# VHH binders against o26223: the designs that were tried, part 263

Target 1, 191 residues: o26223
Amino acid sequence: MKLLWTSQHIKVTVHIDGKVSKMDVLEAIKTRRSIRKYQDREVPEELIDKILDAAMCGPSAVDERPWHFIVVRNREMLEKIPEVHPYGAMVKDAPVAIIVCCDSSLEKIPGFWVQDCSIASQNILLAAHSLGLGAVWTGVYPLEDRVEGIRRLFSIPEHVIPFSVIPLGYPAENPGTRDLFDPDRIHLEKW
Below, E stands for the ipSAE of ESMFold2; O stands for the ipSAE of OpenDDE; V2 stands for 0.75 times the mean of E and O plus 0.25 times the DockQ between their complexes.

## First folded at step 16 (VHH)

Design R32 (framework vhh_vobarilizumab_d1)
Fold by ESMFold2-Fast, scan of step 16:
Structure R32 (fold): chain B 191 residues (1-191), chain A 120 residues (1-120)
Amino acid sequence: as target 1 above (191 residues)
Amino acid sequence: EVQLVESGGGLVQPGGSLRLSCAASGFTFKRYDMAWYRQAPGKGRELVARITTGGTTHYADSVKGRFTISRDNAKNTLYLQMNSLRPEDTAVYYCARDAWESYIDSFDYWGQGTLVTVSS
């Protein structure tokens, strides 16, 4: 039992408005939860900039980096999202949402933009969590009605594909912790 | 073949108590987060309580302090202890394999439901 207490931890220092947040990368990954209830409190633009910086640092197929982002703070626009996205009801109560888009003109390898935009979406969730915010990925692609609804609502050009809508804010709920490690899904050296 | 079977619903007076059970089969119960939802006539389904694989619990504000969710992984069973019941708690209660971390949340597995009626 004593050996389990001597685990070495690597600490990453994150600066938020001059404050130091100490969150191990593994802990950030394991403790990030989808958050759908937010405090009535605005998110500073500086934190959104840090989140988008992190989103753009993900790996990308042939480094095509096809992602574009729409930052939505307008209350009337946020309130219209649930009309075209049935599981996006929480977006109307969020102070801000990020729409992750693919600019198909930047695509160099057909089909890999989906993985690129998935990576960007996950990085947004992890970065938000590391900065003391909560967020949730609400799926848009590949549901054609949802893609077209979001496109029309935000005047997105035909060559750009809305991929995900991610509302975020200061969390007003704590869904708790998970224990998901399943050794039966790990195969050593061969299947 | 995922199957969830609820039991324990019934008619109870305001201030009374009920204990709901959900028997799970067709999947490795201990590896999944579980939840209770409810649906009143003419309303959509709403989350009542969640319990993670690690035992952490979450409750809707309307039931916090009155309801307790728990799980028995050895018996593949989920429970909801409901105390201080109110007429507004009248609903069909559903056991669900929780898709809280779903980015599309349209593929929950639901039970058939058990009716709880709170009336004088």
Scores: ipSAE 0.605, ipTM 0.808, lowest interface PAE 0.9, mean pLDDT 87

Design R33 (framework vhh_vobarilizumab_d1; at its last look DockQ between E and O 0.74; V2 from the best seeds 0.00; counts 0 for: grease 25.7 > 24.2)
Fold by OpenDDE, look of step 17:
Order: C-alpha cells, then structure tokens, then sequence
Structure R33 (fold): chain B 191 residues (1-191), chain A 120 residues (1-120)
C-alpha cells in the first residue's frame, strides 16, 4: 500500500452547529471531543495521509522525530486490539486505527519521546476532527500489559515502543462542547 | 475527596415523575462534565444522560423526551428530571463525574446511588 503523501490542502468544510464553516486551528482545538462511536463508513486513504502528515509536523526533542505509525484497516486485527487493550473496546467498531510508536534507536535525548509521541497523537486527533472525523486517544504506554499486548499483536520490535492506539472514523455520536477555561491555573510572572 | 451524593429516588407509579439530585463536593463542579447512570437488576450499568461544562446534553435513546439532565453550578448540584416513568426505568441511579476525555481509562467518580422503582 503506497501511501501517496500528497500534501494537498483539502479544504474540509466541517458542519459546526449546522453551518458550513472552515475550521480554524482554535476551533479545532476547542471543539474536538473523543469519539468512540463510528459510522459504518470507510475513511478515505487521502484523509489518513493528511492526518499522518499532521502527525509528523509537531516538534520533537532536538528534532529527533522518533515516531512511527501503524495504520490498521484489517478487521481481524482491529477486533483483536480490544483483547490486549481494555480501553480499546471501540477500536473493533472503527474502520481504521493508527498506532503511534516510538523507535527508541532514534532518540537523541532519552525520555523526551513521550512528549514527541504525545504531540504526534494530539495532532492526529486535531487533524481528524478538522477533517470531519472522530477519534479517541487510547493510552498504551506506560502500561506494560498494553505495551506488550500491542507489541505481540503487531510484531513490533523490542526497540520500538507502542505509545497510543487511535481509532478513527466518521462520528456516530456528538458529546457536545465543553468550557474548561480555568483562570486559577494561570499565574502571572510568578507562582 | 470527591463526593457525589444522590437523592430523590423512591417508588412511583407508571406515568409518574421523579426528580433526582446529586450533591457534589471535593472538586470544582463547574469544571467537569457530569452524567447519570443507572443499573437495573441483573443488568449492567448504562448511561442515562450527560451534561457538559458547556451545557450540552445527551441522552440514551430509551429516555429521550422523558428525562432532562441539568446542573446548578452555584449549588454544585446535578439534577435528573424523570417524567413519564416506565417499569423498565426501575434501577439504581448513579451520579458520576464524567471522564469522557480520559485517554487512559474511563474513570468516573460515582455516588452511592438512589433507587428508583416504577411499579403499579
């Protein structure tokens, strides 16, 4: 499967509140929700490519870019993920999942890969949302049982660490909007 | 310590109404999504209704049009107005602090529950 990385800026018109609007970055951030129910609809490869492109655009420690991505569409494999990932029950219902991994051999400074993969994972979520898809971050690392489960299931080498499993699909639910701004968490000049 | 205390349950006839309350303490109530769950005898716990910090409400299909979830942030209280009650609504109802956006596990705080019995 040749991932045709076409960087084409797809103007995705997302219907937010019944209006066709171009979703800007702040809108994407503010309106993004975890989605755990999906339509019986395939996700085009083009959208996955865009999402993965976004995933690789984040910063990383000393620009080490340690991330790898496993794109899973096989139904049998999707159905097996919940067996090793208790929080991954929704994965079996998704048309596709992305497993974010770290290649430890690419680390220039040990330990920052968690931040790197977190940024990549979040970018996946935001990109998916901006494209009209729903996704959810299901944590794998640092839970050893999940790490090893995913490793075994996908034959991931020992030097590669599965970090997150992110199912994606067209949303079949709407959790609604949140207001989480907390001025008490803002400190000026000093604590 | 996070505490959720449900009240308002009881025996009601079919077609009747009840209003459940959940008193929340130990956290900044207005900063969290809240939900009602219920567990009928011999069945699993199911989501009844959710309300976000932004005020968005969602309902299980079985209670849509009959139940209304609301919140009073000034009183740190969650409500569930239940109208047109049916025998199948019989369950222990639980108030929960919603953890929808958790990426680890679905970890909600629960109250002790309040029993709602709908019977003629």
Amino acid sequence: as target 1 above (191 residues)
Amino acid sequence: EVQLVESGGGLVQPGGSLRLSCAASGFTFKRYDMAWYRQAPGKGRELVARITTGGTTTYADSVKGRFTISRDNAKNTLYLQMNSLRPEDTAVYYCARDAWESYIDSFDYWGQGTLVTVSS
Scores: ipSAE 0.462, ipTM 0.764, lowest interface PAE 0.8, mean pLDDT 90
Fold by ESMFold2-Fast, scan of step 16:
Structure R33 (fold): chain B 191 residues (1-191), chain A 120 residues (1-120)
Amino acid sequence: as target 1 above (191 residues)
Amino acid sequence: EVQLVESGGGLVQPGGSLRLSCAASGFTFKRYDMAWYRQAPGKGRELVARITTGGTTTYADSVKGRFTISRDNAKNTLYLQMNSLRPEDTAVYYCARDAWESYIDSFDYWGQGTLVTVSS
């Protein structure tokens, strides 16, 4: 018998009722899915503020915290994103998008801003999910054409690097549950 | 090396049925979401059906109620049961390792495809 205690006893529970819904951290991580279809429904400013607060709470190399965020609600601007990000077509249908950026002038240790902005992006996805929203990370960096396209579209300074575009909204699809735990990727004491 | 090999395509009359199979190798099949896509002559590839590792299924509106996607994790095989076939279902059908959670948009593993022709 080679069962691991943790893998055998971790369960995910999501309430279909929704009257009072509280998802613990493990449930949030395991049930979060990329959402690309959104309801025609406004996302309150207060929820965006909570998501961005969570985004800034991630670990950062030497605590440099190089992230900046652009919140886009303007329909005209959202409709222009697919022109510079060809696989970001769902963004124009979202009520809001967050652009995660790195301010290179805040970088204290070269190169670790990529990890910092990745952490911020994932925290946005998890926070959105915990608040009943859906979101998807659409990649910008390191694709040079997308980086420059987004920079020009949003008047981003040369020393700032757009990292990801994350549309958000109330979900209009359910991609379902996953079972991803692979014990073959776990090595005890040595490789 | 990730490899997907489709089989089961052929010529059928309208109203007929076919079952497509996809043999997967080079990865831990049971830990990946899987999908079927199709491409009709002169058209782009379109999603037909998707199945998650948890067993949740989704279908394109055009095939919902007629097609059933399923998986056999013990055999590393994906299936598409196609019933009540129509001429518009004529296409090359592709098995795909579903990249729904990809944060980079154009990365998919697709098989070579299997041709389904529905005609009288």
Scores: ipSAE 0.681, ipTM 0.812, lowest interface PAE 0.9, mean pLDDT 88
Fold by ESMFold2, look of step 17:
Structure R33 (fold): chain B 191 residues (1-191), chain A 120 residues (1-120)
Amino acid sequence: as target 1 above (191 residues)
Amino acid sequence: EVQLVESGGGLVQPGGSLRLSCAASGFTFKRYDMAWYRQAPGKGRELVARITTGGTTTYADSVKGRFTISRDNAKNTLYLQMNSLRPEDTAVYYCARDAWESYIDSFDYWGQGTLVTVSS
């Protein structure tokens, strides 16, 4: 139920306000945690679209935008990922995973695609967190056996490089708060 | 170089108590999450307890209510108080600097371990 605004100076009450959580960007960055346990609950396509929109908003070297994304929901495929990507064991338990890839034919400056795809991957994590989801980046590149294993499993062409596998879902764990600021890592004006 | 040195293990009767200690050096201890793991004979390592830099603690179901993890940031020391010990708690216990946010699901920095044996 939604009500229109009126000119009688009475504030319109809308029932959809409680469905959207606002999160400050600094809060999102500071509170995001790697989540490896998920509820048995589907992630709506609409949320995946928002996450991938955010992923594509990152800067890239000379605006090359080398990223491509594979969205995996098929249970059989998710269950096979750990066979070629053992550090991604939790992927079999996720309702969905996103594979971040580089299309090397889009590369304009050699080697910067790693930074580009890292930026996209981090944006996926932050966007998921802001939407009430949990995610974790599981590294594929530059581990050659994992790159090749994921490429074979998803029929990825040789000019396309799988970079990361990011399972996500509604979180079923809470790793807690941290205090990570370290002033000794900050150097003013020079080393 | 990261160093973690466990102590306090030994032989104890069922129902008894032990306190494990872990002396940490080579890193800024107060800025890292810490954990205890254990490995029973013929088994894989399993998480026992963790404590974050923000003070959050979590425990494996098998030890909840009996074990308490704590840290002293001034002494760079992690503790595990183990009460109401059972024979199934027999294991080598490892102190670890937790790598929860690693994008490679690798093991953490580990100590050498300290043996706890619960037996009559």
Scores: ipSAE 0.650, ipTM 0.807, lowest interface PAE 1.1, mean pLDDT 89
ESMFold2 (binder alone), look of step 17: mean pLDDT 83; pTM 0.832

Design R34 (framework vhh_vobarilizumab_d1; at its last look DockQ between E and O 0.65; V2 from the best seeds 0.53)
Fold by ESMFold2, look of step 17:
Structure R34 (fold): chain B 191 residues (1-191), chain A 120 residues (1-120)
Amino acid sequence: as target 1 above (191 residues)
Amino acid sequence: EVQLVESGGGLVQPGGSLRLSCAASGFTFKRYDMAWYRQAPGKGRELVARITTGGTTFYADSVKGRFTISRDNAKNTLYLQMNSLRPEDTAVYYCARDAWESYIDSFDYWGQGTLVTVSS
């Protein structure tokens, strides 16, 4: 049995020789890139569990937590995703993909589930990056043909809405870092 | 309206050099990653080189050490210096604005291309 929380805390506040270094959250956000090429290397179940734990930590409207996740490792299924999601071509090359879904029966306030699932999807990307993995968000909702195609492929019931498909694996490319800060997008006090 | 206009292509002997330019307009050039792609006859388009807004550069293995991507943000211009050219570098070269982080699709932010022919 693995205990997810203990009374003991391990804190790393200063980088010193021999200490374990952890990625700062701002560093993770700034350095995360969409990764579409992956090594031929399995992703351990433990890492997927950590990523999904992080996905579920996001806020949601009135704490409704409408998300469900499908973890896809089967090669034949991964190869079929591009047939119904044409812009997800890199999924066939990934060792694993996560499908983020909304269960509309869990929706407590109409119309906020998109924000909720977007938060979960972004947390997946950041958690994967922090664990040394690369991932990319491929959009499904609100594109109705993609929604229906993914629903058919994975036998998803009509009250469950596939939102995004996120292939991931150990990266085989490095798109580099960016300087994207744009002061003209910042408005003080009013527009 | 986003416009990308390539220039500098031509016929060159193996071992020679060319410098490609791409004039960009209709967007804030310095805030976007830029790339060069190429398409050889009978082949798909392939990435040649990328340069981020942060100045990081990346190259296809086939051109590493021979090609240099650079940008001049004051002139809204992207460059590709191509040295030690080989016949297999023959292609139409395209300037592209990066849609790398798009989560819905790739968008067509490509120029019309400039032909580079490497032949004796």
Scores: ipSAE 0.562, ipTM 0.791, lowest interface PAE 1.3, mean pLDDT 88
Fold by ESMFold2-Fast, scan of step 16:
Structure R34 (fold): chain B 191 residues (1-191), chain A 120 residues (1-120)
Amino acid sequence: as target 1 above (191 residues)
Amino acid sequence: EVQLVESGGGLVQPGGSLRLSCAASGFTFKRYDMAWYRQAPGKGRELVARITTGGTTFYADSVKGRFTISRDNAKNTLYLQMNSLRPEDTAVYYCARDAWESYIDSFDYWGQGTLVTVSS
């Protein structure tokens, strides 16, 4: 016996003039895409502040809130990221990047900082999208070479662990819409 | 186990046409973005075409207007219709489950590819 559950497609609002269209939370979640090409256009600091506020509003294990953020706008530094992060080539072309870090001195229970930093990273992506920006999560932790490369490049102390590098800017590509609802992954009452 | 099996490649004259197929198994095909990549001799892999689960298509400028990507979700099959073929289209063509939303890996390439040779 198989259970059938169907979802109706919701129309997506597309940005053409660089202005943010109003989105509810579900629309933002469903229409967010990784963006790796950016306009040559500055991102206002007020928008970065809004994004980082959203990053800090996620749930945190025993409320330890271990995340710290490095905001990188310096072109020379952005151009060096691909040297230590081989799949981060798009970062050099972004107007700004956020490095999500864990300050291990704030950790109250071992290991849950990974979930906390993952939640913060996803909130950055969603907040950026809601504000008309594009962003992509480029993974750092747990790849030791990337962790050490980013640490060295940004003079990050040994008690702080770089978790992700998230370039962002006004999008210069549209990867299109997705329909990902898979009822075969839903189990009712029991496995 | 995710598997992608390409077919339909061969030798064709300039100006000719070929249709490539990719049989997908081991995942819910209709819920994944799919892509065609190619690798010419002595060059890196390049994106040729992409199709999203929402039906949006993308084409590289070099093939736009000549190639058409499509999918048959009932058959778990991805297609690339190639028209007006040129010698510079000569390459091994790879079907990929599009890992566009991956935060750790580049695009996943599964399959040995199918060779397309355009020559007079």
Scores: ipSAE 0.651, ipTM 0.809, lowest interface PAE 0.9, mean pLDDT 87
Fold by OpenDDE, look of step 17:
Structure R34 (fold): chain B 191 residues (1-191), chain A 120 residues (1-120)
Amino acid sequence: as target 1 above (191 residues)
Amino acid sequence: EVQLVESGGGLVQPGGSLRLSCAASGFTFKRYDMAWYRQAPGKGRELVARITTGGTTFYADSVKGRFTISRDNAKNTLYLQMNSLRPEDTAVYYCARDAWESYIDSFDYWGQGTLVTVSS
């Protein structure tokens, strides 16, 4: 059984054997969309591993790599996330979520961890998409209520900062393509 | 300042048609996804239709086959053609700048809305 999600400009093919037609990096970037509806289908561990591998491949300040990842598959825990994360309503419907965290003890230069975790989060989204999965970045940091909520829920140490919650699953929606290129945001040589 | 101004609402009989318009200003219209929402009396606001910058359209199941969302980027205008209207379509219809790719919250800009009443 092949699952095909098509729009006028986006085609995602998932094979029965879990093999997905590979897309190049530019295609992945351009066609990626936030997905908030998921099929009732488990995500293989192998795909999660690939996604996490990608998450760890990004640059970081002085190569500090402060990121940690919590992989959540437990149904009860997934259902609790929306209680502390108002924008995380879709998490309850996802087969898995990745919580991206920063270990502040690993930070070498203060403040750059936000960029580091952002890069990791974006790589998760791109990798997921390239593998035929849908995902959405739900921001946790710097909203204190969400940070503390996720911290408490997952017993995250004080020196570790939850940054984002990213539910993942096989997509049950297709938001279509966007045209966001804006030449007015490009400046040559000077502003 | 982002502004969305809806028009075209009114009273119509069941089976009738209306065309809503939304005049957008204060932002580059063509670079944003747009949507129509509606809120019936005593009910929550619901998505009616969405159109992406790429022209992809989405419809609520309740309006599929009856409503058509479109946009004119040259006029900075969003449209909703509503055919075969039903009493249950009675609501205030809102034009929204869609923030589908927001990672914080679904933060949309909304117009003031236009009332559509379907009644015999």
Scores: ipSAE 0.421, ipTM 0.742, lowest interface PAE 0.9, mean pLDDT 90
ESMFold2 (binder alone), look of step 17: mean pLDDT 83; pTM 0.833

Design R35 (framework vhh_vobarilizumab_d1)
Fold by ESMFold2-Fast, scan of step 16:
Structure R35 (fold): chain B 191 residues (1-191), chain A 120 residues (1-120)
Amino acid sequence: as target 1 above (191 residues)
Amino acid sequence: EVQLVESGGGLVQPGGSLRLSCAASGFTFKRYDMAWYRQAPGKGRELVARITTGGTTQYADSVKGRFTISRDNAKNTLYLQMNSLRPEDTAVYYCARDAWESYIDSFDYWGQGTLVTVSS
């Protein structure tokens, strides 16, 4: 029955009742960290809707927007992910995961779906952080065994390519701050 | 070429102390998060401690209050001060350029390791 609330809830709750982040964009980008430990606490559907809205707002090659998303809350399914995705061991401990997929039937220009799905994945991480959640991108594509394992586990059609698995939840760790600005990587006018 | 060279391991009695060092070269050390891992015989590698470029630290529950990770950016050196050592701390200790933000499961670079044996 939660799906029956999606249209009405999104139009009112996402913009009115959701907690507004006070973090500016630069702060969000600079302070976002991968989170692999989560509190034993469910993530409200309204926050997932906000995250997915942000995921779909990235730039897309020729505006093909090839992304589809699977939201996984089922504990048995989350527990099976590490068997087909070894780096996804933390997923079994998360309250929810988002699988970012490419629907190849929507592809207008070959190969650029990788950039589109990368942008969507990063937007999920930033949106989660801005909402007080933690998340981590676990790579699926281009590792063929992981692609086929995830496809099989979630009944993903042949024309759809699973790109990333992103567990998320309320953070139970703080990886701390970073200083990454490297002026030696900036070249003025020419190499 | 990225290189990490550990030193400072050895045999120590329970309750003793050791300080491990890791000399880093081939990259801008101050711009990378660093970590110590360990591997006991027949077991997988486990995280011991991490230190970010911003100086924040994280420790495994098994070593909290006993071990201290630190870095010297001027010397391109990572340290692990190990106090109140226990037999279960016996392992090869590895310095790593920390790939915490990796979206794939490979770490960039590991040292060859230094053996720490805690026994009578």
Scores: ipSAE 0.655, ipTM 0.811, lowest interface PAE 0.9, mean pLDDT 88

Design R36 (framework vhh_vobarilizumab_d1)
Fold by ESMFold2-Fast, scan of step 16:
Formats: C-alpha cells, sequence, structure tokens
Structure R36 (fold): chain B 191 residues (1-191), chain A 120 residues (1-120)
C-alpha cells in the first residue's frame, strides 16, 4: 500500500501482482473502457469476491436485491457461450466470466429487476477496472433467444432470468479514454 | 442517416506519404470514437488506428510510428496521415464510427472505402 498526497487529494495505491489497482471513484468511472482481449493469466478468487461484493452494494428498487451470479471458469463452458450468444465471441478467450441473473422469486415490484441488474452489471465493470482488470458487458436480456440459450447452457431454473454475461481478465488492449461531457444535454430548471 | 465519405487514396511509391480524409454527416461527430480499418487482397479486415472523443489514439503494431490518426471536430472530419508507406499497406481503407461501448453487439458504421496502392 502506498499513500500519495496532493494539496487537494489523497490517493491510495494498492499493488496487486505489481500493478496499480486502486483509483479514485471519478477516475474509475471516466477511464473504464470495454475490454475484449485478455492476457493468458488467471484472475484470483479474491478479486472475483471483491467484485461481487461491490456488485451487491448498488441501490435496488424497494431493496429487493434480486441479483444472483454465476462465476464460470470452466474452459469448456466458456467456449460454448458464443454458440448461444452471437456477440460473445471474446468470452471463449477470457479466464473467467460472470453471469448476472435475476431471481424473480425475490421481485417485490414488477419490472424494476432490469434496473437492479443493470446497476449490478455496471458495478462489476467499475470494480473490475479499479482492481486492474478489464471486462465487457455483453447483453442477454431482453433478447429471448439469448436468455433461453444461456438458461439451457448453465441449467438455470425457469424462475431465474439471465441478464448479462461479463467476461473478465487482465487487459491485453488499451482503447484509451473518452471525453463525453455534452452541455447541450443539460437543461437548467426546465426543458 | 449516418454517412462517412473517404477520400485521399491513390497510387504511391514505397516510402511515400498519403493523407486520407473522412467527411462525416448525419450525427454529432465530436461525441463518437472514430477508427480507420483496412482490408487487403486475400486478408480479413483489420483495425489500423483508433481515436477517442478526447483525442487519445491507438494503433496496430504494423503501422505504429508511421501512421497518425487525427480529428477536426469543427469540420466533422477524420484523418489518417500515412508516412513511410510499404507494399504491404496496399488495401482499401475504411472510415468507421465505432460502437466500442455497445453492450448488445459490436457494430460499426462504415464508409465506402478508398483504395491505397503502394507499388513501384
Amino acid sequence: as target 1 above (191 residues)
Amino acid sequence: EVQLVESGGGLVQPGGSLRLSCAASGFTFKRYDMAWYRQAPGKGRELVAYITTGGTTNYADSVKGRFTISRDNAKNTLYLQMNSLRPEDTAVYYCARDAWESYIDSFDYWGQGTLVTVSS
């Protein structure tokens, strides 16, 4: 652990396998990019646990927290994902993937589980980035063929809905950062 | 409707230079990441250069140090400056509006292409 001081800001640097892995929240949000190429390097279980802890800390409609997660490390299973998810080709090359699911038995208010699972998915991406990993959200719901394909592949019960597939790994590409602030989309006090 | 129109291709000798331009219309150019791809005879399409809205750039190893991607947001124009050209750079070059952060699928809006031929 290394503490870095500036006149206005304290930064905490944590080294995981010799890499800087911790950054401030705004930096993490603004510099996160979708990563589809991964190093041939295992992701420790401890990092996956931290990512899933962060995923479960998001806001939830009437606090229903309908999230369930499947962690996939089995190479044979990862290789089958592109067969049922046409835009998930990169998943076969990832060391691990997380499938975000909704347990509909936990739903307290109709339809808001989609927002809950979106929040969990984004938290996975941000947490992964903060820990020095790369990840990408590949959409499953509401595309019926993808939902049913993933359900069958992973023996997911009928009352559980697969929402997204998120491959993760140490990044083998760097697409750079974006400047997306658009003041024309901000309306003061009225449209 | 998104339109991308490439120009600047042509025949050039090895070691020569060309500047490709891509005129964009039908969208707010400054808010999108942009890319140049190429397809050579008998090869698949490859990413050549990528530029973010903030101006950060990435290059394929085969062109790094020789090609420079840039953008002029006031003119809605993307550029590729190509120096020290080699016969293996011969390809049709495509301007693309990148959907890198799409969580459904990865698709790009492409121009019609401009041919670059490097030969003696």
Scores: ipSAE 0.578, ipTM 0.799, lowest interface PAE 0.9, mean pLDDT 87

Design R37 (framework vhh_vobarilizumab_d1)
Fold by ESMFold2-Fast, scan of step 16:
Structure R37 (fold): chain B 191 residues (1-191), chain A 120 residues (1-120)
Amino acid sequence: as target 1 above (191 residues)
Amino acid sequence: EVQLVESGGGLVQPGGSLRLSCAASGFTFKRYDMAWYRQAPGKGRELVAHITTGGTTYYADSVKGRFTISRDNAKNTLYLQMNSLRPEDTAVYYCARDAWESYIDSFDYWGQGTLVTVSS
């Protein structure tokens, strides 16, 4: 159908397990918490697709977009992650995990892939939260033992660098929100 | 240097109460989440209670309804009020600057601990 006007007041809605909810961007940023306990409930593929779409929408240095993602749902594989990542014990209890990787062949400016993959990782956490899921970023790079352990476990080629492991699921805990605004860290016009 | 000093532990009868305190120094206390953990002999450390900078609280199921975590930002002090104590609450209780949002988890700031013994 042909419409003669455009609405500028589009309400953002999120479908969460058949429910429709609104979440402002600032609310999502301020209320997101790391979640390490998950319900025994599958995450629909559609939600993972939405999360990965959001991950790829982040800025990157000279638009190099070096990120690749491994989606892990296999219980046996999830149970092996703590063997190569000592602080990833919660991953074995998650219904799914996303491994954020850098394909170094896509890197145009040396070193900026770390920032690019950090942005993608944070977008995954925010998108998951906005969809009613909980997630936690578990660090891999630059710890060489974790990088190599994850690489071998998931058959990642040598030109690809595993950056983070992010388990996610429907949350089984609620740590509450934080008040972090510190005006002493803000300097006007000069240090 | 981050320092956490616990006090208030002791011997108490089942059904009794204790109030633990944790004096914090070396950081801006009001800007950090704080937690109480405990460790019973032969067991790993267990999260007991967590409090955010805004005062929102979280409790382990084993203590919910019996324990209350609170903070006094003006005094840089964390508290744990323990009511209806049970023998299974016997443990060393640790105050922690909670690294809940840490993505590396390499270092925790813990106090020295205070022993709570519940026995008849």
Scores: ipSAE 0.534, ipTM 0.790, lowest interface PAE 1.0, mean pLDDT 86

Design R38 (framework vhh_vobarilizumab_d1)
Fold by ESMFold2-Fast, scan of step 16:
Order: C-alpha cells, then sequence, then structure tokens
Structure R38 (fold): chain B 191 residues (1-191), chain A 120 residues (1-120)
C-alpha cells in the first residue's frame, strides 16, 4: 500500500471552551451538536484519517462493512453540492465534506446497509467532535433526487449508493447543552 | 397527538411589546429543545430564537437584545417576549420542537401560528 498511514492511532486532547480536556466517550455522545458554521481554517488530513478510522469501527450486519467514503476538499465541488442537495447550503462554507456511500457489491444481507451507513455517519460526527471539530449529517438517502444528484456530481458508479453528506470544520457556533433523558421512555421488564 | 397552540399576537405600534405563548401537549415537553420561527409576507420561514432543554438560548441577529425566549417546563409552555418591535418584525410566528439535530430538513407539524403586525 503506497499510502499506508501508521499514525492514525494517536490519541488527541481537545480544547473545550478555552480549556484543555480529554473528552471521554459518554461526554462526547452527550455534548456533540450539529455544527453548520465553520471557521475559515483547513482541517488537517491527519484528523480526517482518524475520523474515517473511527467510522469503519462500527458494528455491521453480518460484518458486511459496505461503507465507502469520498473526502471532498475542492472548493468548486463543495460549492456545487447545494445545487443537487437543496438543503445542504452550509456544505459550501465548510473546508471539507465526507460523503458516506454504500457499495452494494459488498452487501451480504439485504437492506441492513442503511443501519451500517447510519452507524458510520454517527461515528464520523462523534469522532469529529472528540477532535475539536464540528460536523452535521445532511440526509441524502432515501431521497432519490438527492441520491442521483450526488452520484452524478461525484462520478459515483451505479452499484454505489450515496447515503449522507457530512461537512466538517472548526466550529464557529455553539448551540449549547441538552438534557434529553426521558424516564417515561424506559419500561422495566415489560411494556 | 402532539399539539402546539400559539397565542399572544396582535397589532402593535413600532417600539411596542408583545408576549407570545405556546401551550404544548402530547409529548414530554421538558425533554425537547424548542424554537420560535416566523414567516413574513413573501418570505420563507426563518428561525427567531431557540431554547435547549439545558437552558441555552440562541437568537437571530435581527432580534438579539430585543427578544427573549423562555420556557416553563412545569406548565409545558414556551414564551417569546418581544420588545422594541419594528415593522420588519411583522410575520406569523410559529412554535416548534427545535429540529437543530435533524439529519433531514423536514419538520414535524407546526401550529397555526399567531400573527404579529407592527404598524402605525
Amino acid sequence: as target 1 above (191 residues)
Amino acid sequence: EVQLVESGGGLVQPGGSLRLSCAASGFTFKRYDMAWYRQAPGKGRELVARITTGGTTNYADSVKGRFTISRDNAKNTLYLQMNSLRPEDTAVYYCAKDAWESYIDSFDYWGQGTLVTVSS
């Protein structure tokens, strides 16, 4: 492999609200927010590699791992995404976006690729947050117009299904904290 | 059934004040982020203010310092205090569960709204 990366397992300490702290998994899950405004600052390739490593570590139905990823840094291409994804306007302002795709040739059990790609998408959001970045999941599948628009724009082959577009960058907004624990949704032993 | 009932709109002079209320039912109000949106004549819907379950508030730049969003979880009610009203604040105001974390840009049911008219 000519492009083998050996440093992707390096652990990172994140700056939160001007203070240096290490974000544990539970904290990352609870404090992650969708971010749609980004600083005019490039995201290092090393951080994208760490995010994609994390994305590939999710559970997968029958371990089929059907996900493929397109990393988009080209400004002209980012600016064209809103033309085929009308509610993805924030993507053009991001320094980078990841397109999560399903390669249907890797599918072993019909239909479960949606869960697999959802897991990969969420892992991208969590990993980005843990590294001091902001990201947002913008839905593509199952909206056929968006699927076909993204496929054409990025020359995606017919057997590959674009699932989500996730812009990433250093955050330029703070949506704040949430308290979502609802005990009424927990049933002990029976419904 | 999720229900959001807006009230408190009306005709007011420039510089005046109004307090909008949204009575929520059919869901665990205290566990949802809430928002006020508005739609002016000839324009699309725009976010006015958000309040998270954690108490964090965010405002559109056009209303910062003039509007205050608040919630009463015991009464399942969302409020928008509007001060120093301007003619450009004229719109139908909608209460909504906040869709900030939506991975798709579709919104759940929005109420009928309450009309705010700012004119002399």
Scores: ipSAE 0.667, ipTM 0.808, lowest interface PAE 1.0, mean pLDDT 88

